VHH binders against EKC/KEOPS complex subunit cgi121 (cgi121). Designs and how they scored, part 79

Target 1, 174 residues: EKC/KEOPS complex subunit cgi121 (cgi121), of Schizosaccharomyces pombe (q9p7j3)
Amino acid sequence: MILPLFPETQVHVFVYENVSNCAAIHEQLISQNPIYDYAFLDAATILYKKQVYSAIIRALEDRRDEQMKTKTIHSEVILSLSPKTEISSAFRQFSMTKKSKNIVVVKIDSKLTEEEEFERLDKLVEGNRVEFSDEELQKLIDFKVLKKNYKLDPSTLENPLASILSSIALRGYS

## First folded at step 9 (VHH)

Design z87 (from z1 with T106L; framework vhh_7yz9_2)
Fold by ESMFold2-Fast, scan of step 9:
Structure z87 (fold): chain B 174 residues (1-174), chain A 120 residues (1-120)
Amino acid sequence: as target 1 above (174 residues)
Amino acid sequence: QWQLVESGGGLVQAGGSLRLSCTASGFTFSSYAMGWYRQTAGNEREWVALITKSGSTTYADSVKGRFTISRDNAKNTVYLQMNSLKPEDTAVYYCTARSYSKYYPLEDYWGQGTPVTVSS
């Protein structure tokens, strides 16, 4: 995918369901293993493609402006999903855990094609790849988790997209 | 307060072996992943090997099959056994402890580096 504001930045997003080795992946992530340099998100927290793209764009803007608050562009994507600037809460809310079953994986600045990145990830992730689409994401979301993470009220429940995107874009201004 | 002290570097002929050691103090060693990086003059630091808290190991393709990382939690020490050394393995080798909170990565701890020179 090409982002209009960042046309030179290569972005790949993959969705896996029924992942059986999340505990092993999580151990590699907390060990900061360079092979696992991706943003590994719990799919229970992601409802829309635009939610992921908004976080990616925010992270790339912060990198461009030399305002990143985390060590890597991938950790900055995880932070950027949160409506708050608190790093620990963002990772607790959006990052995959040992108990995750479905995950969304983001790669930025890949030197590889989408097909080559898939081959690499297929060796790391023991699960079924599905299309990165709103339809597939809506099968994996946990609405209780989404409501808690973005503090959604009953008036926004039927169409939360605008509220979620606003929260991502306005992170740090309140 | 924390410290990583490296040892075991030196001069060796191509095809030879060296064992690097890194002893940690000032933090709970057994709770951390440990790694080795190397750097040549004018180049960025390159990752070499990693051992997780559980003992799982991962290696860079350039050293796979020749280098072995291991740890001794009783001695707070991580090792890098380097076999079949090549002139291109010549570098300063750095020990690192991977700092991670319960929820997010922290800044890594780094040693001072130990030089390794492999003659042809």
Scores: ipSAE 0.615, ipTM 0.851, lowest interface PAE 1.5, mean pLDDT 89
Fold by OpenDDE, second read of step 10:
Structure z87 (fold): chain B 174 residues (1-174), chain A 120 residues (1-120)
Amino acid sequence: as target 1 above (174 residues)
Amino acid sequence: QWQLVESGGGLVQAGGSLRLSCTASGFTFSSYAMGWYRQTAGNEREWVALITKSGSTTYADSVKGRFTISRDNAKNTVYLQMNSLKPEDTAVYYCTARSYSKYYPLEDYWGQGTPVTVSS
């Protein structure tokens, strides 16, 4: 996938459900295993494709402008999902945990096709890949978590996209 | 047009082994990842094992070390070698083919399933 504003950067996004080895993946991430060079997100926190894309775009913009707040582009994606500026908070809010069952995996600067990247990632994730779509994400979302992460109220919860995107875009400006 | 036909299921004692086969037709077998799922009555279908077109394998924790998925592209067949079977492995086992192309939506194709019964 190529984003219009970043034609030189190839991005892939994968969704896995019923992942059995999140704990193992988490350990590898903690150890900073380079094979796990992805952004691993808890799918329970993701409702829209545009939410993910918005975070990716913000991360890429930060990199372009040499304003990254985190060490890697993938960690910047995780930070970019959060309305909070604290990195630790962003990771607690959105990153995959040992207890996660469903995950969204983002790869930035991929040199592989989507299929090839899947082949590589499939060695790491023991789960069932599903389509990256609003429909599939809607099946995996935890609305309690969503409300908490973006401070949604009952009125915005019916159509939270605008609120989510606003929160992402305005992080640090409130 | 796409067809998957499972075979090899049956009754086996705990600790025993079975080898399931799934023969595919109607599509380019070598271009797709293949997998096995299992399902018991009243429960959701459970992911068991997956093998990519390049031969990379992944397993559910419940079967890791006991089950082995493999494929023979020349025969359009995917296999599931099940060793050290347990009563909790009792289920109908389904073969699946997955399309992961970026040019069209992901699609799952299923066979009719083959029953596996492990007695204690």
Scores: ipSAE 0.000, ipTM 0.208, lowest interface PAE 12.4, mean pLDDT 89

Design z88 (from z1 with T106V; framework vhh_7yz9_2)
Fold by OpenDDE, second read of step 10:
Structure z88 (fold): chain B 174 residues (1-174), chain A 120 residues (1-120)
Amino acid sequence: as target 1 above (174 residues)
Amino acid sequence: QWQLVESGGGLVQAGGSLRLSCTASGFTFSSYAMGWYRQTAGNEREWVALITKSGSTTYADSVKGRFTISRDNAKNTVYLQMNSLKPEDTAVYYCTARSYSKYYPVEDYWGQGTPVTVSS
């Protein structure tokens, strides 16, 4: 997948449900295993494709502008999902945990086709791949967590996407 | 060969001010984005303020309006002016130099850190 704003950067996004080895993946991430060079998100915190794309774009912009706050582009994606500027908060809010069951996996700067990247990732993730779509994401979302992460209220719940995108875009401007 | 040396930390009362300095040597200072991070025992290192090569700045929400990052390329030094300090600002503050490249992953260099303690 190519983003219009960043035509030289290939991005792949995968969704897995019923993942049985999140704890093992988490340990590899803590160990900074290069094989696990992805952004692993808890699917319970993701409602829209545009939410993920917005975070990716924000991260890529940060890199472009030499204003990355985190160590890697993938960690920057995680941070970019959050309305908060604190890295630890962002990770607590959106990153895959040992207890996660469904995940969204983002790869930035991939040199592989989507299928090739899938084959590689499939060796790491023990779960079922589903389509990266709003429909599938809506099946995995925890609205309680979503509301908490973005401080959604009854008025903003009428159009959660707008509120979420605003939060992502305006992080650090409040 | 590269080196970042922080200074200016210490004990200060709430509401007080400190100015941290970080002097770089062994590399082309002007070619790096600079930043300040802070860390408390048992917690992850958190970014505080960043300044690009061109001088653009960004701040964490917790310090916005109180802290100011600046750089002096002639002196190979980056500064953090900390005003209206709060007890929650207590931490070891680290200076970082970050290299951005189209061909290589982001590369960081770190100082040894300078402790800041804000008493109530």
Scores: ipSAE 0.570, ipTM 0.838, lowest interface PAE 0.8, mean pLDDT 94
Fold by ESMFold2-Fast, scan of step 9:
Structure z88 (fold): chain B 174 residues (1-174), chain A 120 residues (1-120)
Amino acid sequence: as target 1 above (174 residues)
Amino acid sequence: QWQLVESGGGLVQAGGSLRLSCTASGFTFSSYAMGWYRQTAGNEREWVALITKSGSTTYADSVKGRFTISRDNAKNTVYLQMNSLKPEDTAVYYCTARSYSKYYPVEDYWGQGTPVTVSS
């Protein structure tokens, strides 16, 4: 995909359901294995495509402005999903865990095409690829997790998009 | 206070073998993933091999089948067994330790490097 504010930045987003090797992936991720240089998100935390794009845009803005708070652009995407600036909290809330079943994977600055990244990721992830679409994401979301992560009240839970995007865009500022 | 000390480099003929060692002190070695990188003149460091704390290994395509990474937690040491060496394997080899922290991803710990020269 092309982001209007960052037209030269290559961005790919992949969704996998019924992943059986999350514990193995998690060990590679905490080991900082270069082959696993992606943002691995728990799909239970992602409801909309726009949620992921907003976090990517915020991370790219922070990189452009030399204000990144983490070491890599991929870790910055994970941080940017959180309404707070606490790195450990953001990773606990949004990053894939050993017990995850469905994941969203983000690649920024890829030198590969989307098809080549699919081939690469299919060798790392033992699961079924699904379309990166609001429809597919809504099948994988855990609304209890979403409510907790964004501190949503009952009135916003039925249509939380604006609240989520505001939380990402205005992180740390009311 | 932490240290990573590499040894085992040197001059070897093409087709030969070398075993590099890296001994860690000042941290709980068994809790860290360990890796090897190499650097040739004028180039950035490239990744060679990684071993996780559980012993899972991964290799760069250029060394698969020729190099083997292993660890000995009792000795706080990670090894790189290099077989069927080629002139293009000539580089300074660096040991690194990787870990999670509250600021994941954290800065890696690096050794000073050990030179390997493979003659034709």
Scores: ipSAE 0.356, ipTM 0.725, lowest interface PAE 2.8, mean pLDDT 87

Design z89 (from z1 with T106I; framework vhh_7yz9_2)
Fold by ESMFold2-Fast, scan of step 9:
Structure z89 (fold): chain B 174 residues (1-174), chain A 120 residues (1-120)
Amino acid sequence: as target 1 above (174 residues)
Amino acid sequence: QWQLVESGGGLVQAGGSLRLSCTASGFTFSSYAMGWYRQTAGNEREWVALITKSGSTTYADSVKGRFTISRDNAKNTVYLQMNSLKPEDTAVYYCTARSYSKYYPIEDYWGQGTPVTVSS
C-alpha cells in the first residue's frame, strides 16, 4: 500500500501466527539489537489493517513535523496505536511480549524489497506467515485486550473501527 | 555515578589481533545487554556486535567471523576479540549498555571510546 500523504515512504507489514520464539525476540528487542529494528506488535491488540496504517500515518506525521516522542519511527508507531501519549503505557498495551503467540511486524523506510524483508524476518521469527488482511487479523485478536486498550463500551465493541481510528488520529485530545 | 571504561585499543598491523575490554560500574551489569559500536571521523556510529543478557551474540556483516563478543558478569566486563584486522577497522570503539527504561523503551549508557588504528 502506498500512503497518499507519504507516497515515497516504503511500508511493509507482516503477520505471523503460532510464533514459538517470542521470548527470544523479546530479549533482542529489549537489547536494542539493530537487526530487530521493526515495530513488533502483539496481534491480540490489532483488529484491522486500517488500525495499523492509521498508527503508521500518525508516526510519519510526527516525524515530518519534528514532534516524535520516541527515538525511532518504529517506536513511534507503537506509541501512535495508543489513545494516550504515555510511552510506557503504549508499549505495555501494544508491544509483543515473551508470552505472545501471534505478532504483527511493521517496517518503515526499508533499504530492502518486501521479498528481501520476508526472507530476513523468516530467519528471526519461528512461526507461520499469514496474509495481512482483516480476515486473518480477526482470527488473532483478543477482544478483551482491544476493549481495555481503547476503553470501548459494549455498544462500540460491535463496530469499533471508527472509535479506534479516532483514538489514533486524536490521541490524548478527544 | 555509572561508568563504562574501555581499554585495549592501540596500533596494530593488518592481519593482527586486539582484545578490547569494557568494565561497568554503578549499575547492575548482568541486567543489561552489552554492545560495541565504532566511529570514524565524519560518520555516524556503526554497530559492531551485541551480547544479550542471556549470552546470545549478534554481529554486523562486516565483522562476522573475525570478531567475537563475550561477557564476564562476575567482573562486570564485556570483551571484543578482534582477529584478522583490516585498515577499514580503524575507528574509535565504543562500549554500550542497553535496556528498557520505564519512560522510554531504550536506555543507553556509553563509554568514552578507545581508539584502534590498523596500519597497512
Scores: ipSAE 0.322, ipTM 0.710, lowest interface PAE 3.4, mean pLDDT 87

Design z9 (from z1 with S31Y; framework vhh_7yz9_2)
Fold by ESMFold2-Fast, scan of step 9:
Structure z9 (fold): chain B 174 residues (1-174), chain A 120 residues (1-120)
Amino acid sequence: as target 1 above (174 residues)
Amino acid sequence: QWQLVESGGGLVQAGGSLRLSCTASGFTFSYYAMGWYRQTAGNEREWVALITKSGSTTYADSVKGRFTISRDNAKNTVYLQMNSLKPEDTAVYYCTARSYSKYYPTEDYWGQGTPVTVSS
C-alpha cells in the first residue's frame, strides 16, 4: 500500500490467527532483536483497517516532524494507537503479549516486497495468515478491550469508528 | 556504574578466525539480551548477532554460518566466534547489552569497541 501523504514509504500489514508461539516472539521483542523489527499488535485491540492506518500515518508524521517519543518507527505505531501520550500505557493496551492468540503485524520501510515479507514472517510466526480486512478483524476483536482502551460509552460502541479515529488524531492535545 | 569491556580484536588473514569477548559489570548480566554490532568509517552501526537471556541466537545474513554468539552467565561474558573471516568483516566491533522493560525498548548499553582488520 501507498499512503498519499507518504508515497515513498512502503507499508505492509499482516494478520495471524491462532498463533502458538507468542511467548517466543515476545522474548525476541523485549530483546530488541532486529529480525523482529515490526509492530506486533494484539488483534483483540484492532477493529478496523482505518484504525491501523491512522496510527501509521500519525507515527510517520511524528517521524517527519522529528517528534517521535519512542525508539523505533514500529514502537511509534504502537504508541500512536493510544489516545494517551504515555508509552507504557500504550504498550500495555495494544502490544502483543505472551498470552496473545491473534496478532496484527505492521512493517514500515520494508526493503522487501509483500510476498517476501510473508515468507519471512511465516518463519517467525506459528499461526494462520488471514486477510487484512475489516471482516477478519471483526472476528478477532475483544469489545471489552476496545471499550476500555478508547473509553467508549454504550452509545458510541455500536459505531465506534469516528471516536477511535478522533482519539488517534487528537492524541497529545487532550 | 555499568561497564562493557571488549577484547580479542586484532589483525588476521582472510580465512582466519578470531574470538571476541565482552565482559559486563555493574548490572545483572543474566537479565539482558547481548549483541554484537560493527561499524566501518562513514557507515552506521550494522547489527551482527544477538543472544537472548534464554540463549536463543540470531545472526545477520552476512555472517550466518561463519559467526557464533554465545554467553557465559557465570562469567558475565558474551562471545563472538568469527570463522572464515573476509576483508569485508574489517570493522570496529561493539558489544551491546539490550536494555528492556516489560513493555518497550529502553536505553542500550555499549562498549568502547574493539578493532578487527582482515587482510586479503
Scores: ipSAE 0.439, ipTM 0.773, lowest interface PAE 2.2, mean pLDDT 88

Design z90 (from z1 with T106Y; framework vhh_7yz9_2)
Fold by ESMFold2-Fast, scan of step 9:
Structure z90 (fold): chain B 174 residues (1-174), chain A 120 residues (1-120)
Amino acid sequence: as target 1 above (174 residues)
Amino acid sequence: QWQLVESGGGLVQAGGSLRLSCTASGFTFSSYAMGWYRQTAGNEREWVALITKSGSTTYADSVKGRFTISRDNAKNTVYLQMNSLKPEDTAVYYCTARSYSKYYPYEDYWGQGTPVTVSS
């Protein structure tokens, strides 16, 4: 994928359903194993492709401007999904947990092709890859989680995309 | 106060072996993942091996099959057994204790490093 503001940056996004080894992956992540240097997101929190792209763009802007609040570009993507600047809260809201079943995986600055990254991830993730599309994401979302994370009004049923994107774009802005 | 003390470095001929040790004090060793990194002059530290709290091991492709990481929780020590050493393994080797945190900032402990020189 090419991002208009960052055409030089390689970005790959993968979606896995029915993942059976999230506890093992989680242990590797909290151990800071470099092989697992990806943003591992709980698919229950992601409704749109644009939601993920907006977080990636925000993280890349923070890196460009030397304003990253976290240790890696991938952790910055996780932070950037949150409407707040609070790092611990963002990870609790959006990152994969031991109990996750469906995940979204983001890789930035890969030296590998999309196919090569998939082959690597296929060795790490025990699940079924599905297309990164709004249709597939809508099958995996938990609307209660989404509404809580972005403070959406559940009674209005208005287009949540604009609210989500605004929350991501304005994250960290005081 | 925490401390990591590395030992076992030195000069060795290509094809030889060395065993590095890193002894920890001042924190609950068994609760941390332990790792080894190495650094040559002018370059960033590169990861070599990791052993998790549960004992799962992972290695950089450059050392896979030649190096073995292990831990002894009773001695608060992590080891790196280095076999079939090559001149490109020449570096200062650093022991790390990785905080078990999924949140930022990550607080890692680092030793002062032990030099390894592999001559041809």
Scores: ipSAE 0.217, ipTM 0.639, lowest interface PAE 4.4, mean pLDDT 86
Fold by OpenDDE, second read of step 10:
Structure z90 (fold): chain B 174 residues (1-174), chain A 120 residues (1-120)
Amino acid sequence: as target 1 above (174 residues)
Amino acid sequence: QWQLVESGGGLVQAGGSLRLSCTASGFTFSSYAMGWYRQTAGNEREWVALITKSGSTTYADSVKGRFTISRDNAKNTVYLQMNSLKPEDTAVYYCTARSYSKYYPYEDYWGQGTPVTVSS
């Protein structure tokens, strides 16, 4: 897909449930295997498509403005999900772990079609692909984790999207 | 042939101040974004402050209002003024230079680090 604000950058987002090899994927990420050049997110921390898009946009803006805090655009996406500026916190909050079961995978600067990218990623991820939609994400979310990550309270739980997007957009401005 | 050399670290009491310097050589300093990171033993390196080629700055929440990053292109030097230091600021501080590329991996340069110890 193409984002309106970044027409030169092709982005793909995939959702997998019941992934059996997250631990193996995690090891490859630690070793910085270039084949695994994606942002691997824990789906338990993602509630909305707009949450992911907002993080992607924030990361792309940081890159555009030469203000990236992390080493890669994909790691910047992970950081961009967090209301905190600390990289370690962001990764702890949103990154796929060895214990993750459901994941959201983001590819930035893809030169492939969505289907082609899926074929590549399908070789890496042992799980079931589901639609990237709010409906599917809602089935995978852990609200306890979500509340913790974004410090949601009863007043913001009625419309968590607004709070989440605000947290992402205003990180570092509090 | 590129080189980043940090200096200015040391022991300081809580509430005190330090000014770190990082001098670059072997590359076009003005073409790079500069930054400071810090790391404690056993932990990942955390970003502290960044200054772009144009001079725009950004800070981690933990140091915002206390630290100031600046650069002097004529001296090929980036600075980190650290005020109101806290024990939790204790770490090895690393200077970094980053060349951005939209379609290729970024090029990062790192110094050897300068230790900062803040006693309570």
Scores: ipSAE 0.626, ipTM 0.848, lowest interface PAE 0.8, mean pLDDT 93

Design z91 (from z1 with T106D; framework vhh_7yz9_2)
Fold by ESMFold2-Fast, scan of step 9:
Structure z91 (fold): chain B 174 residues (1-174), chain A 120 residues (1-120)
Amino acid sequence: as target 1 above (174 residues)
Amino acid sequence: QWQLVESGGGLVQAGGSLRLSCTASGFTFSSYAMGWYRQTAGNEREWVALITKSGSTTYADSVKGRFTISRDNAKNTVYLQMNSLKPEDTAVYYCTARSYSKYYPDEDYWGQGTPVTVSS
């Protein structure tokens, strides 16, 4: 995928359900294995495609402006999902864990085509790939987790999109 | 205070073997993943091999089947056994210790490098 605001940047997003090897993936991530250089998100935290896109755009803006708070663009995507600018809180809230069951995987600046990344990831992730769509994400979200991460009240939870996008775009300002 | 000291590099003929060693001090070796990278003149460092703290190994496609990474936690040492060496394996080889916090990426530790020259 090409983003209109960053047409030079290659972006791929993949969704996997019923992943059985999250503990093994997590060990590779804490080892900084170059093969696993992706943003691995817990799907329980992602409600909309636009939520992921907004975090990617914010991370790319921060990289462009030389204002990244984290070491890599992929960790910056994870930070950018959080309404706060605290790195540890963002990873605790959005990053996959050993206990995750469904994951969203983001690749930025891929030197490979989408199909090649798909083939690579399918060898690393022991789960079922599903379409990156609002419909599939709605099946994997945990509304209790979403409410806690974005501090949503009951009225906002009925239509949370604008609140979530505002939190991602403006984090740290308001 | 921390150190990574590489040894075992040198000159070898194509088809030969070398064993690189890297000894760590100043941090808890068993808590870190250990890796090997290499660099040729004018190019960026490229990853060669990784061994996790649990002993799981991963290799770059260019060395898979020829190189073996291993570790000895009692000696605080990581090894790279290089077999069936090719002229294109000529590079300076760097040892690295890696940890990633659940909350943010850690800084990597790097050795000074050990040169390997493979003659044709």
Scores: ipSAE 0.468, ipTM 0.789, lowest interface PAE 2.2, mean pLDDT 87

Design z92 (from z1 with T106E; framework vhh_7yz9_2)
Fold by ESMFold2-Fast, scan of step 9:
Structure z92 (fold): chain B 174 residues (1-174), chain A 120 residues (1-120)
Amino acid sequence: as target 1 above (174 residues)
Amino acid sequence: QWQLVESGGGLVQAGGSLRLSCTASGFTFSSYAMGWYRQTAGNEREWVALITKSGSTTYADSVKGRFTISRDNAKNTVYLQMNSLKPEDTAVYYCTARSYSKYYPEEDYWGQGTPVTVSS
């Protein structure tokens, strides 16, 4: 995928359901294994494609402006999903855990094609790959988790997209 | 003060073997993942191998099947057994300790490096 604001940046997003090896993946992530240099998100926290894209754009803006708060662009994507700039809270809220069952995986600056990244991830993730689409994401979301993470107003529950995107874009300013 | 000290490098002929050691002090070795990186002149450090706290191992494609990483927690030492060495393996080899930071990356500990030269 090409992002209009960052046309030179290669981005791939993958969705896996019914993942059986999240504990093994989590151990590799906390060990900072370079093979696992991706943003591994819990799909229970992601409702829209635009939510993921907005976090990616915010992370890329912070990298461009030399304002990244985390060590890697992928950890910056995870941070950027949070309405607050607190790193440990953001990771607790959005990053996959050993108990996760469905995950969204983001790769930025890949030198590989989407097909080659699929080959790599399919060896790492023991689950079923599904399309990165609003329809598929809606099947995996946990609305209680989403409401809690973004502190959604009861009046916005039926159409939370604008509130979520605003929270991501205005993180640290409101 | 923490320290990582690499040893075991040197000159070896193609097809030969070397065992690198890295001994840690000043932190709880058994709580860290340990890795090996290498660097050639003019290039950035490239990852070679990693062993997690639980003993799970992972290797770069270029060394898979030839190199073996292992650890001895009683000796605070991580090893890299290098077999079937090729001239392309010539580099300075660096040991690193990866701290358990829960959910975000923490700054790593690095050794000073040990040179390996593989002649053709």
Scores: ipSAE 0.473, ipTM 0.781, lowest interface PAE 2.1, mean pLDDT 87

Design z93 (from z1 with T106M; framework vhh_7yz9_2)
Fold by ESMFold2-Fast, scan of step 9:
Structure z93 (fold): chain B 174 residues (1-174), chain A 120 residues (1-120)
Amino acid sequence: as target 1 above (174 residues)
Amino acid sequence: QWQLVESGGGLVQAGGSLRLSCTASGFTFSSYAMGWYRQTAGNEREWVALITKSGSTTYADSVKGRFTISRDNAKNTVYLQMNSLKPEDTAVYYCTARSYSKYYPMEDYWGQGTPVTVSS
């Protein structure tokens, strides 16, 4: 996928449910294995496609403006999902853990096609790939986690999109 | 202060073998993933192999089946056994210790490199 604001940047987003090897993936991530150079998110934290795209756009804007706070574009996506710019908090809130069951995987600046990335990720992730859609994401979200991460009250929790996007970036995907 | 010291490089004939060693000091070796990268003149460093703290290994496609990475935590040493060497394996080989905070990538440790020349 090409983003209108960044037409030269290749972006791929994948969703996996019922992942049985999150502990193994997590070990590779903390080892900085180049094969695992993706943003691995806990799907319990993601409710909308627009939520992910807003974080991607914010990360790309920060890279363009030489204002990245993390070492890689993928870690910058994780940071950008958080309503505050504190790295440790953002990773604790949104990054996959060894206990995760469902994950969202983001690849930016791939040298591979989407089909080649699918083939590669299917070898790394032991789970069921599902469509990156609001419908599928709504099956995987944990509303208690979402409420805590974005400080939503019960009234905003029923229609949280605007609050989430406002928390990520007003500049992107408005 | 931390240190990574590579050894075992040199000149070898195509089809031959070399074993590189990298000994670490000044940090808790067993807590780090260890890797090997290589660099040829005019090119960026290329990843070669990685071994996690649990001993899981991964390899770049160009060396898979020919190179083996291993570690000895008692000796604070990581090894790269290179078999069936080709002229295109000629490079300076760098040892690295890779860490990740529980929540984000941290600084990596790097050795100064050891040259490997494979004659045709």
Scores: ipSAE 0.440, ipTM 0.771, lowest interface PAE 2.4, mean pLDDT 87

Design z94 (from z1 with T106R; framework vhh_7yz9_2)
Fold by ESMFold2-Fast, scan of step 9:
Structure z94 (fold): chain B 174 residues (1-174), chain A 120 residues (1-120)
Amino acid sequence: as target 1 above (174 residues)
Amino acid sequence: QWQLVESGGGLVQAGGSLRLSCTASGFTFSSYAMGWYRQTAGNEREWVALITKSGSTTYADSVKGRFTISRDNAKNTVYLQMNSLKPEDTAVYYCTARSYSKYYPREDYWGQGTPVTVSS
């Protein structure tokens, strides 16, 4: 995909369900293995495509403005999902863990096509690919996790999109 | 107080072999993933190989099948066995220790580099 505000930045987003090797992937992530240079998110935390895109846009804005708080653009995406900026908290809230079962994977600045990235990721992830769509994400979300991460009250939980997007875009200022 | 000391670089003919060593001190070696990177003049530093604390290994496509990374925790040493060397493997090779991190700001430990020249 091409983002209107960042037209030269290649972005790919992949969704896997029923992943059986999360512990192995997690070991590679904590080892900072360059082959695993993606943002690996727990799908239990993602409700909308726009949620992921908003975090990507925020991370790209922070990189453009030389305001990144983390080492890589992919780690900045994970941080950008959090409504209040603390790196450790953001990773505990949104990053995949060894106990994750469904994951969302983001690649920024890929020199490969979407199909080529699929082939690479299919060698790393032992799970079933599904479409990156609101319909598929809504099968994988954990609303208890979503409520905690974005501090949603019962009145916003029925239509949380605007609140989530505002939290991402205005992190620390809203 | 930490240190990474590299050795084993030098001149070799195409098709030959070299073994690089990197000995660590001043930190708990066994709790770190260890890696090798290389840099040619005018280019960015590129990743070559990684070994996790459990011993799982991964390699860049350009060296897969020719290079082998290994570690000896009793000696606080990581090795890179380089076989079937090609002129394009000519570079300065850097040892690195990768701290436990899920992309948090962190200090990676880096060696000073050891040059490898492969003649045609």
Scores: ipSAE 0.424, ipTM 0.751, lowest interface PAE 2.4, mean pLDDT 87

